VH-VL binders against Pre-rRNA-processing protein TSR1 homolog (Tsr1). Designs and how they scored, part 1

Every score and structure here is a prediction.

Target 1, 166 residues: Pre-rRNA-processing protein TSR1 homolog (Tsr1), of Drosophila melanogaster (Fruit fly) (q9vp47r84to249)
Amino acid sequence: APFLVCLLPMHEQIDPMSALEILKSCDSELVVENSPSGIVYINLPRFKQRFAFVTPPVGRGNELIALDYLKVCDTTLLLTTAAFGDDEIFDRWGQRIFNMMSAQGIPTPVVALMDLESINPKRRPAAKQAAQKVISKLLPEEKIMQLDTASEALNVMRRIGGQKKR
Below, numbering starts at 1 at the first letter of every chain, in headers, positions and changes, except where a header shows other numbers; antibody chains are not in Kabat numbers.
F, E and O stand for the ipSAE by ESMFold2-Fast, ESMFold2 and OpenDDE, each averaged over both directions (binder to target, target to binder). V2 = 0.75 x the mean of E and O + 0.25 x the DockQ between their complexes.
Where letters were taken out, [cut] stands.
The coordinates of atoms that the task and the answers printed are left out; those that the model quotes come from them. Centres of patches stay.

## First folded at step 4 (VH-VL)

Design b1 (from c13 with heavy chain L55F; framework fv_cosibelimab)
Fold by ESMFold2-Fast, scan of step 4:
Structure b1 (fold): chain C 166 residues (1-166), chain A 122 residues (1-122), chain B 112 residues (1-112)
Amino acid sequence: as target 1 above (166 residues)
Amino acid sequence: EVQLVQSGAEVKKPGSSVKVSCKASGGTFSSYTISWVRQAPGQGLEWMGVIIPIFGIANYAQKFQGRVTITADESTSTAYMELSSLRSEDTAVYYCARSGEYYDTSFAFDIWGQGTLVTVSS
Amino acid sequence: NFMLTQPHSVSESPGKTVTISCTRSSGSIASNYVQWYQQRPGSAPTTVIYEDNQRPSGVPDRFSGSIDSSSNSASLTISGLKTEDEADYYCQSYDSSTYHWVFGGGTKLTVL
């Protein structure tokens, strides 16, 4: 059966489809099947795995719906961004849902940081540290992975595929 | 042990709409998909569409696009199929069936409702 | 898109073997799993074969399924025919190009 992945934006301004396009760039042999239901299937021959990506609604009032998505998925890819400054790696939505995930016992996520390449090069180390600090509050063993290039996308896909299936 | 129970038979006039319910009991509702299949008198099975309750996402057969709407209420474990602009050709038994988990299309339709006869006549 | 074609009817004597075919009009029959359903008059269908050749709990081993890529067909075979096997049989597969489930036209099995 496919490995079911929830794409969970930790900032309402993150477009999860943009993240998905980067993930699709990870391998030239990759096969994508788009579903009318909005589920995106990715077959990655290199890892002998089929992935199904889903995105819950985000924002105020959608917390319980998002948690329901997380409960049915095999893993979660948390999408964070450096585009809005070191103190806004998560927005209010992201902070709230992240805290709720910890309380609910949701499967351990993989964390991606986007938009580092869009930041002034001198600010990138600080942005990455700020993101890691936020994640480490609840997930001290997790290391943030960058997600801007095809090479980084391959590393993220490998990390996702290595998670324990439900 | 999972059971699907449908609403009772209906007689409708041409041009009206009908809404049939399908209540699940005895098992997991949210992670499984519910399909709707109809069968006209003496005819074969025809797939109409599916809903994934946990996501609130529905997909419809092209023939019924624009006339059918499938919805679900997770709090009552009930799926609904509404068919509008009814014609005499829509006279059929309508079935709901559990048609797999949202990410697995290899799943057989393993649990079926008892069927609901909808008769369209003037 | 594709269609699944079945014979309209088949008949055979008790104790004999019958085979019902299900032919895919375009694309490979092996591209997607094939399921088989049994429907008796006045009843909802029940699954007799899933994933090409698997039997659900409670279905006798007299029922078997197979795929033949050379004829682009799936087959349901029922050996040791019994009177209770009289029913309509439907094959079904998934069309990944249209994201639709597809049923065959159905076959009426009569046991003489």
Scores: ipSAE 0.006, ipTM 0.532, lowest interface PAE 10.3, mean pLDDT 84

Design b10 (from c13 with heavy chain T105Y; framework fv_cosibelimab)
Fold by ESMFold2-Fast, scan of step 4:
Structure b10 (fold): chain C 166 residues (1-166), chain A 122 residues (1-122), chain B 112 residues (1-112)
Amino acid sequence: as target 1 above (166 residues)
Amino acid sequence: EVQLVQSGAEVKKPGSSVKVSCKASGGTFSSYTISWVRQAPGQGLEWMGVIIPILGIANYAQKFQGRVTITADESTSTAYMELSSLRSEDTAVYYCARSGEYYDYSFAFDIWGQGTLVTVSS
Amino acid sequence: NFMLTQPHSVSESPGKTVTISCTRSSGSIASNYVQWYQQRPGSAPTTVIYEDNQRPSGVPDRFSGSIDSSSNSASLTISGLKTEDEADYYCQSYDSSTYHWVFGGGTKLTVL
């Protein structure tokens, strides 16, 4: 069975397909099987691992469904973005689901920060620090990973592949 | 293009169980959710539960919890609904319906099976 | 769970407009999408409206849906009534807190 990964946007404006496109670029040798319904299967021969990426619905009213995804997935990749300013690394949905996830005792996720390349270079260090600060409130030992380039995507894939299977 | 085809009518005795099948054709199966809905003669639609094959989970209406089990066999693209401890009030037409992709929170029921009449009498 | 309440029956003449209401007993009707299904005698239901006001391919534009937060209800409106519109109509919404679909009791539409 593939290693099951939940892509969880921490902001309703994040398009998880954008994250998936970056992740798909991590290795020229990888094999991708796209379901017509949007499930993405990735065989990464370099790691001798198969991944299946699923995305829960997000936004008000979808909290319990998102938590169910988190309970059955082997790991979660939390998607954050620098595109909406330092005060909106998480929106209201992101803050709520993050708190609920922490209260449920769901395994420590991998956290990615996207769109750093799309903002003014002078703002990038502050944006990264703002994202780390938000994550560190509940996960003090977890370091945020940048997800903008193919090489960063490979590091993210390695990190998530190292999590324990449920 | 996508169709849901259900198994044929059943006549059952009180206390027995029934297992109705719902075979999907013409599309992906595992990424979709399948709900079961029943309708007693002259009555309205009543949701019983859903199976989300990609997640390996099912959720049931409280009224049926403990008596209903919904499963799926991805190799045959078939969903099943088993209802145990049958009573006369379980006499109804049972429908399967595709209740959307597992990630689509709008969950419009876009295709319906033809229905299976289950009669419980002795 | 909340309850969705519909009138038991409505009737109207051909060519006229009819509106069927669907009222949510607790929580906001706008909190979750509302679907509408048409069921003719002896047939399985078919979708006429999804996501509050969207029409599936093949459904005439005479069918429309709306949400009224002030009355906490959704409505299905059918204009230019035809005899083939005679059917039972069911509203449906989703209770995200319990992961539960809720159907209204159904409305029998008679076209005379």
Scores: ipSAE 0.006, ipTM 0.489, lowest interface PAE 14.0, mean pLDDT 84

Design b11 (from c13 with light chain S96R; framework fv_cosibelimab)
Fold by ESMFold2-Fast, scan of step 4:
Structure b11 (fold): chain C 166 residues (1-166), chain A 122 residues (1-122), chain B 112 residues (1-112)
Amino acid sequence: as target 1 above (166 residues)
Amino acid sequence: EVQLVQSGAEVKKPGSSVKVSCKASGGTFSSYTISWVRQAPGQGLEWMGVIIPILGIANYAQKFQGRVTITADESTSTAYMELSSLRSEDTAVYYCARSGEYYDTSFAFDIWGQGTLVTVSS
Amino acid sequence: NFMLTQPHSVSESPGKTVTISCTRSSGSIASNYVQWYQQRPGSAPTTVIYEDNQRPSGVPDRFSGSIDSSSNSASLTISGLKTEDEADYYCQSYDRSTYHWVFGGGTKLTVL
């Protein structure tokens, strides 16, 4: 049975398809099938696991649709970036949907931080700390995972696949 | 050989709701998605929304958000489209159509229902 | 979300070749598959081309589809035109970013 994962951007300018491309780079043996409904099926033989990735529409007016996706998924991969500033890890959409998820008791998600490679090396620790601080307000035990390279993608896939299925 | 069979024509008053059914005959639709598409007299095809029955997830065109609800009953292989707060401009033929969802399945809307005429008049 | 633009009408005589274009307003036409549907008066649409250039069983090889990235458009070409080809033709694609199916406005093909 496939492990159903919601890719949820915490900023409207994050392209979830970019995250998917990085995730697809995690293994040369990986098999991908794109469905007409926008679900991306990934078979990862190394883990003997099949994943189904779904990306709800984002932005004002799409909150209820996003919540419906979250309710049926086995887990959620929250996509964050510091590329828009340390003080804008979540935009208004991100803040709103995160609060709604918390209120509804959605299971603990996996959190990815993208685009650190685009930030000056000396500033990366501060950027990562800013992202971690935002997540820790509601998820104090959750550690943000980097998602820029194939190796990091494999770690994210392992983390997702290790969670209990719904 | 699968067919999609829709419920019959309806005449409704402004402000009311209509619920149209779409039943898969000769097969099931559990591994497919069902979209609803309408066509006003003399106009083009307009997509309203889709449901993935096995997951219970439905997505709607922004124009219809808040007025349309698409559901499915897997036990009877029937999808439903309910449109509320009807206006005269909702007068149209409403079609259901299936599309592939899993491995080795076409992106095309390969099977269409025969259409259901909904007339909204005072 | 994007729009798909088709000419309102095209006309050609029997035996000739006609081409109907479908232009995408934003984003690449090649980023998602394009389908083509034929609709005769009083009938539901039927598929004549799917996934850019594939023909369903029963559709003659006179029907073909293509993608042109330079004009950001898809095309349906019908050669050896017959009176039975007279119908409305719709292109369709998918916007993965919003999970929306998008139809073109439709083209009325007249065979005279």
Scores: ipSAE 0.013, ipTM 0.567, lowest interface PAE 7.4, mean pLDDT 86

Design b13 (from c13 with heavy chain Y102W; framework fv_cosibelimab)
Fold by ESMFold2-Fast, scan of step 4:
Structure b13 (fold): chain C 166 residues (1-166), chain A 122 residues (1-122), chain B 112 residues (1-112)
Amino acid sequence: as target 1 above (166 residues)
Amino acid sequence: EVQLVQSGAEVKKPGSSVKVSCKASGGTFSSYTISWVRQAPGQGLEWMGVIIPILGIANYAQKFQGRVTITADESTSTAYMELSSLRSEDTAVYYCARSGEWYDTSFAFDIWGQGTLVTVSS
Amino acid sequence: NFMLTQPHSVSESPGKTVTISCTRSSGSIASNYVQWYQQRPGSAPTTVIYEDNQRPSGVPDRFSGSIDSSSNSASLTISGLKTEDEADYYCQSYDSSTYHWVFGGGTKLTVL
């Protein structure tokens, strides 16, 4: 079976398909197959791994559905953004689902920070630190990873592939 | 060995909804996808959508977006297709089919239900 | 979405060979697997070929599938025609650009 990854936006305005396009750029030999069900399969031969990416609905009323996705997946890629300022790394949806998934004992996620390149260069360290602080409240051992470039995408793919399969 | 058994024929008024069931017996329900296909009298096969029961994820053909809902109940190994706002043009035989394991990209349709005739008449 | 085009009808005598084509309107026919289904009157379809050229258990070797990239077509070939082969035949493939399965229009095979 492929390694099943949940793309979980921690802000309702994050487009998970944008994150997926960045991930697809990680290798020229990568093979992408899209299923009729909306699952995106990525075969990364250099890692000898096949990944399946799914995205739950987000926003008020979708909490239990999102948790059901998390329970089935081998790992979760939490998508955060610097685009809305240091105090809005998570929006209200993100804060709620993060607390709920922590209470449910969901497997350790990988955390990605997007849109850092849209921030003034001198403010990027502070934005990254603000994001890390939010994550560290419940996941003190997790280090946030940047996800803006192809080389960063390769690091993220390697990290998620290194998580234990459910 | 694996069989898909569908609910019986329905006669509906325009503007109503219909919900057809597809019960799987034998084999693994959760690891497979279930597709729905319809066929109007004298016409060809038309794909409507697919569901992955284990994830509750469904995807629909553009023509049916907003009118069709495909769901599954793993506890009873049953998939459902609900079509709303029925029109006379929706008169057709509706089939469910097993369309490969959820992690497979080939998606061969290997087991078909017997079909359910839905007639929409005024 | 792309379209899969089949001839509306084909006919041939018992014992002869018939070939039904399935042409993809855009994108390569080889980029996604092609399946073939047989539908006899009053019955649900049944699979005769899957993944371009594979036969399910119980389908006689008279049925074969092939892909021709030069004509952007898949073909179903039935040799040693029997009257029981009289049916509608549908090809099917996947459109990765729209995330949809696509069926051909169907071909009525008459064995005379």
Scores: ipSAE 0.012, ipTM 0.611, lowest interface PAE 7.6, mean pLDDT 86

Design b2 (from c13 with light chain S31R; framework fv_cosibelimab)
Fold by ESMFold2-Fast, scan of step 4:
Structure b2 (fold): chain C 166 residues (1-166), chain A 122 residues (1-122), chain B 112 residues (1-112)
Amino acid sequence: as target 1 above (166 residues)
Amino acid sequence: EVQLVQSGAEVKKPGSSVKVSCKASGGTFSSYTISWVRQAPGQGLEWMGVIIPILGIANYAQKFQGRVTITADESTSTAYMELSSLRSEDTAVYYCARSGEYYDTSFAFDIWGQGTLVTVSS
Amino acid sequence: NFMLTQPHSVSESPGKTVTISCTRSSGSIARNYVQWYQQRPGSAPTTVIYEDNQRPSGVPDRFSGSIDSSSNSASLTISGLKTEDEADYYCQSYDSSTYHWVFGGGTKLTVL
């Protein structure tokens, strides 16, 4: 059975398919299979593991649907971005869904920070710290992972594959 | 109709601590956020911290971190704010205020307590 | 982190219109909702505007809120000024990066 991963944008302007393209760069032998339902299957021979990625609808009115996705997945990859400034690691949607996840007792997710390589090098430490600070409000022991390069994608996939399956 | 009812005025000595209560009646408590805001005589409103009772999570303004503790008792629908190491400049009216549900990103304060005067003097 | 800046005081005669500004120091004013609270002497604050421009039940339509992205400011406008509008007015927003509520310094409105 594949390892079921929810790609959950914490900002409405994050395209989860962009995150998937970065994740696909982690291995040259990776095989992708798309389903009519929108599920993306990634077979990663390096880990002897098959992953299934699902993306819930995002934005106001989709909170309960997103929570339903989280309840059936083996893990959740929270997607955050540095592209919109330190104050907007989460937008209104992201803050709302994050609070709801905590109240529902959803298992600890993996958190990725995108677009850090796209900002001024002098600003990157502050942006990463801002993202970590937001996450630490509800997940104090969770370390945010960078997701911009192929090597970072490999680390994220390894972290995801190490989670407990349902 | 939801009301926030606070405990009565307190007179405290420097170096002591004070614990102010805020009881919610007539509505939901656990899923809403409760903030504490103070106002020194003739001064503006100053946010101190917040608690989300259902999560048991509290967050504090940096100025008060280490001196303020906010707790909630869901069974009695009561939030508490304890401020330690009191100084004369802590003399203020302390308000509790309810914002929307814990996932609401407007965070508007829709209900305010009546305020509790805490006087710190020797 | 950001600050909200208000004028310390404004004054206008009865029947006229007054506008109180609230300027955000960093990040867009439109990123988070802005509320406005009225505090009469000896009383707890009450909400006159929430979510930028909404009025609670019982607040007269003389009170209105607006956002101006060009000046990075929110404004509270009170038309047809009455003596009972004399109060301190506070703007407030939420800082999602720190999970903090931010208040403006307050504006004393004098009607005479």
Scores: ipSAE 0.006, ipTM 0.501, lowest interface PAE 14.2, mean pLDDT 85

Design b3 (from c13 with heavy chain Y102L; framework fv_cosibelimab)
Fold by ESMFold2-Fast, scan of step 4:
Structure b3 (fold): chain C 166 residues (1-166), chain A 122 residues (1-122), chain B 112 residues (1-112)
Amino acid sequence: as target 1 above (166 residues)
Amino acid sequence: EVQLVQSGAEVKKPGSSVKVSCKASGGTFSSYTISWVRQAPGQGLEWMGVIIPILGIANYAQKFQGRVTITADESTSTAYMELSSLRSEDTAVYYCARSGELYDTSFAFDIWGQGTLVTVSS
Amino acid sequence: NFMLTQPHSVSESPGKTVTISCTRSSGSIASNYVQWYQQRPGSAPTTVIYEDNQRPSGVPDRFSGSIDSSSNSASLTISGLKTEDEADYYCQSYDSSTYHWVFGGGTKLTVL
């Protein structure tokens, strides 16, 4: 069976497919298979693993559906960005779903920070710190991983593949 | 030899709902996805939605969103398609079809049910 | 958000070759696999070609599939045409942007 990953945006304006395109760049031997169910399969021979990426609906009213996706996934990749300001790493959706996940028990999350390359270079350290601060409120042991380049994508895939499968 | 066996023909009144079953016989369906496709008299094939039984995840064509629900019972190897708020335009043969994408990566609809005629009339 | 367009009908004599096209309205035809299904009157469809050019067990070599990126189309070719080939043929592909399977409108093949 493939390793099932939930791509969970922590801001309604994050496109999870943008994250997936970056992840696809991690290896030249990677095989991508799209399914009619809306699942994207990535076979990564280097790790001897097949990954299945799912994206729940996002936004107000979709919280319980998103939690249902999380219950069946092996891990969750939380997608964050500082592109909307250091004070808006999570929007209201992100704040609600993050708190709900914490209350219900978090399914081995990995946290990615996107769009640092689109931010003024001198502002990037502050953006990283702002994102880490938000995550550390409920996940003090988790370190945010940058996700902009192929090399960073490979590190994220390796981290995901190292999680315990359900 | 795996086959998909569907429930029998139905005659329904406008405004009611219909639930069609699709049972996998001679093999397992847990490693497959099940799609539902309909065909109105003299018309082409129209995809309605798909379910991955092992994940409990379903995805629907936009045209049917809010009216169709696809479910599966792994213990009986049976998938269901329920269509509500029936109109005369919903008169069609409804097919279930499987694909092996979870375990053998085939995206083809390799096995089709025999079809279920649903007639919506007053 | 694409459509697959097929001719409504094609006809040809026994023993000849017929080709049925399936043109994608937007995005590359090569971006997603194309399948071909045969449907005889009163019957469920059966697969004659899957994943662009593969034949299921039991489908004769006379059936072949191809992709032409320059015309943005897929084609089903049936050589040595037989009366038993008379049927409706449907192409199918996957729209990754909407997560939908898309069927072509179907082509009625008449032999003789």
Scores: ipSAE 0.006, ipTM 0.510, lowest interface PAE 9.8, mean pLDDT 84

Design b8 (from c13 with heavy chain D104E; framework fv_cosibelimab)
Fold by ESMFold2-Fast, scan of step 4:
Structure b8 (fold): chain C 166 residues (1-166), chain A 122 residues (1-122), chain B 112 residues (1-112)
Amino acid sequence: as target 1 above (166 residues)
Amino acid sequence: EVQLVQSGAEVKKPGSSVKVSCKASGGTFSSYTISWVRQAPGQGLEWMGVIIPILGIANYAQKFQGRVTITADESTSTAYMELSSLRSEDTAVYYCARSGEYYETSFAFDIWGQGTLVTVSS
Amino acid sequence: NFMLTQPHSVSESPGKTVTISCTRSSGSIASNYVQWYQQRPGSAPTTVIYEDNQRPSGVPDRFSGSIDSSSNSASLTISGLKTEDEADYYCQSYDSSTYHWVFGGGTKLTVL
């Protein structure tokens, strides 16, 4: 059976489909199938693994629905962004859902930081540190992963595939 | 082994809503997707939407967006399709159909319900 | 979404071969799988071909599917026609750009 992965944006303006396009770039041999239900299936032969990606609705009022997705999925990929500045790695939605996940004891997710390549190279270390600080508030042992390039996407896919199935 | 059994025929007034059920027996319910397809008298098949019962995730055809809601109750292995703001042109046989497992590429609609006639008339 | 166009009706004698086409209006027919469904009068549809050319268990070898990229069409071919093949036939494919299933308009097959 494939790993069922929840793509959870921690900012309402993050398009999870754009994150998924970066993930698809990780291997030229990967096979992608889209379903009418909105699930995206990825077969990654290099890891001998299949992945199924689902995206919950986001924004205020969707917190419980998003948590239900997290409970059913084998793992969660939290999507954060550097595009809106160091003080907005999470927006209000992201802050709220992150606190709720922690309160409910949802298993430790994999965390990705997008859009570092779109900002001034000199600012990238600070942006990554700002993102890490936000994550470390509730997940002190989790290290944030960059997600902008094919090589980084491969590392993220490997990390996801290394999680235990539920 | 696996069957999809739908609720009985209904007659509704314009402006009302109808909720059709589709109960799965045998096999696995939650690992498959359930689509709803309608067919007006003498017309072709029209896809309305799909649900993954285990996740409660649904996707709808653009024509029905905002008017159709597809849900599932895993405890009873039953999927539902509710269509609101009914008009006479909604008179049709409504089918549920099972497609491939939610964790694999969707295959053909391999099992179909027997159909439910919904008549919308004043 | 794209459209799938089928002939409204086809007729043929018992024992002969009939072919029903399904033409995609935009994008390549080969970019997504095509399925074929049979609907006899008063019955729900049943699958006769899935994923372009595969037959479900119990469907006789007389039914076959094919894809022709040059005409941007899929075809259902039924050889050795029998009276019980008389039915409406629908092609179906998936529009990955909108995440929607699309059905053809259907073809009524008459066997004499």
Scores: ipSAE 0.006, ipTM 0.549, lowest interface PAE 9.2, mean pLDDT 84

Design b9 (from c13 with heavy chain E101D; framework fv_cosibelimab)
Fold by ESMFold2-Fast, scan of step 4:
Structure b9 (fold): chain C 166 residues (1-166), chain A 122 residues (1-122), chain B 112 residues (1-112)
Amino acid sequence: as target 1 above (166 residues)
Amino acid sequence: EVQLVQSGAEVKKPGSSVKVSCKASGGTFSSYTISWVRQAPGQGLEWMGVIIPILGIANYAQKFQGRVTITADESTSTAYMELSSLRSEDTAVYYCARSGDYYDTSFAFDIWGQGTLVTVSS
Amino acid sequence: NFMLTQPHSVSESPGKTVTISCTRSSGSIASNYVQWYQQRPGSAPTTVIYEDNQRPSGVPDRFSGSIDSSSNSASLTISGLKTEDEADYYCQSYDSSTYHWVFGGGTKLTVL
């Protein structure tokens, strides 16, 4: 069976398809299949691992639907961004859904930080630290992973594939 | 042999709602989705929406958004399609059909229900 | 969404070959798989071709599917035409931008 991954934006302005395109770039031999239900299947032959990515609706009023997706997935990839400043790693949606997930005792997620390459190099350490602090409030042992390049995407896919399957 | 069996014909008045059932026999839904497709008399096939039972989520065609609700009860292997605010233009045969939704299954609508005639008349 | 356009009707004599086209209005026909369904009067549709050119068990090899990127269309070809092939035929594909299935308008095949 494929490893089922929830791709969860922690900011309403994050396009999960942008994250998915970066993830697809991790290997030239990867096979992608899209389903009419919105599931994206990725087969990584070199890892002998199959992934299925689902993206729930986001934003106000979609909290319960997003939680329903999280309950059926093997793991969650939380998407954060540095594009909107250090105090907006999570927007209001991200803060609410993260608190709800934590209250329900979800499995340990993988956390990705996007858009570091788009900001001033001198700002990047502060942005990464701000993202880590937000995550560490509820997940003190988790380290954020950068997700901007194909090699970073391969590291994220490896981390996801190493999680325990339901 | 997997078979989809639908509920019987309905006659409804404008403004009312109808709920059609689709029961699967002989198989599992762990790798499959259920779509609903309608066909007005003498017209073509029109996709209404799909439910993914394993995820408990549904996706709907824009034309039916707000009027259609598709649900599934896995304990009885039954999918349901409810259409509200009925108009005479909703007179049609309603079909359920299954499709694969995993990497190693076919996306074709490989099994279809027999159809349920819904007539909307005053 | 894109549209899939089929001829309203086609007719041909027994033993001949008929081809039914399915043209995509926007985006490439090759971007998503195409399925073909046969519907006889009073019956539910059944699959004759899936994923562009595959036949389900029990469908004769007289039925074949193909994709032509230059005309942005898919085709269903039925050779050795028999009276029992008389039916409505529908193509279907997936719109990945809206996550919706799309059906063609259908083609009535008459075997004269």
Scores: ipSAE 0.012, ipTM 0.569, lowest interface PAE 8.4, mean pLDDT 85

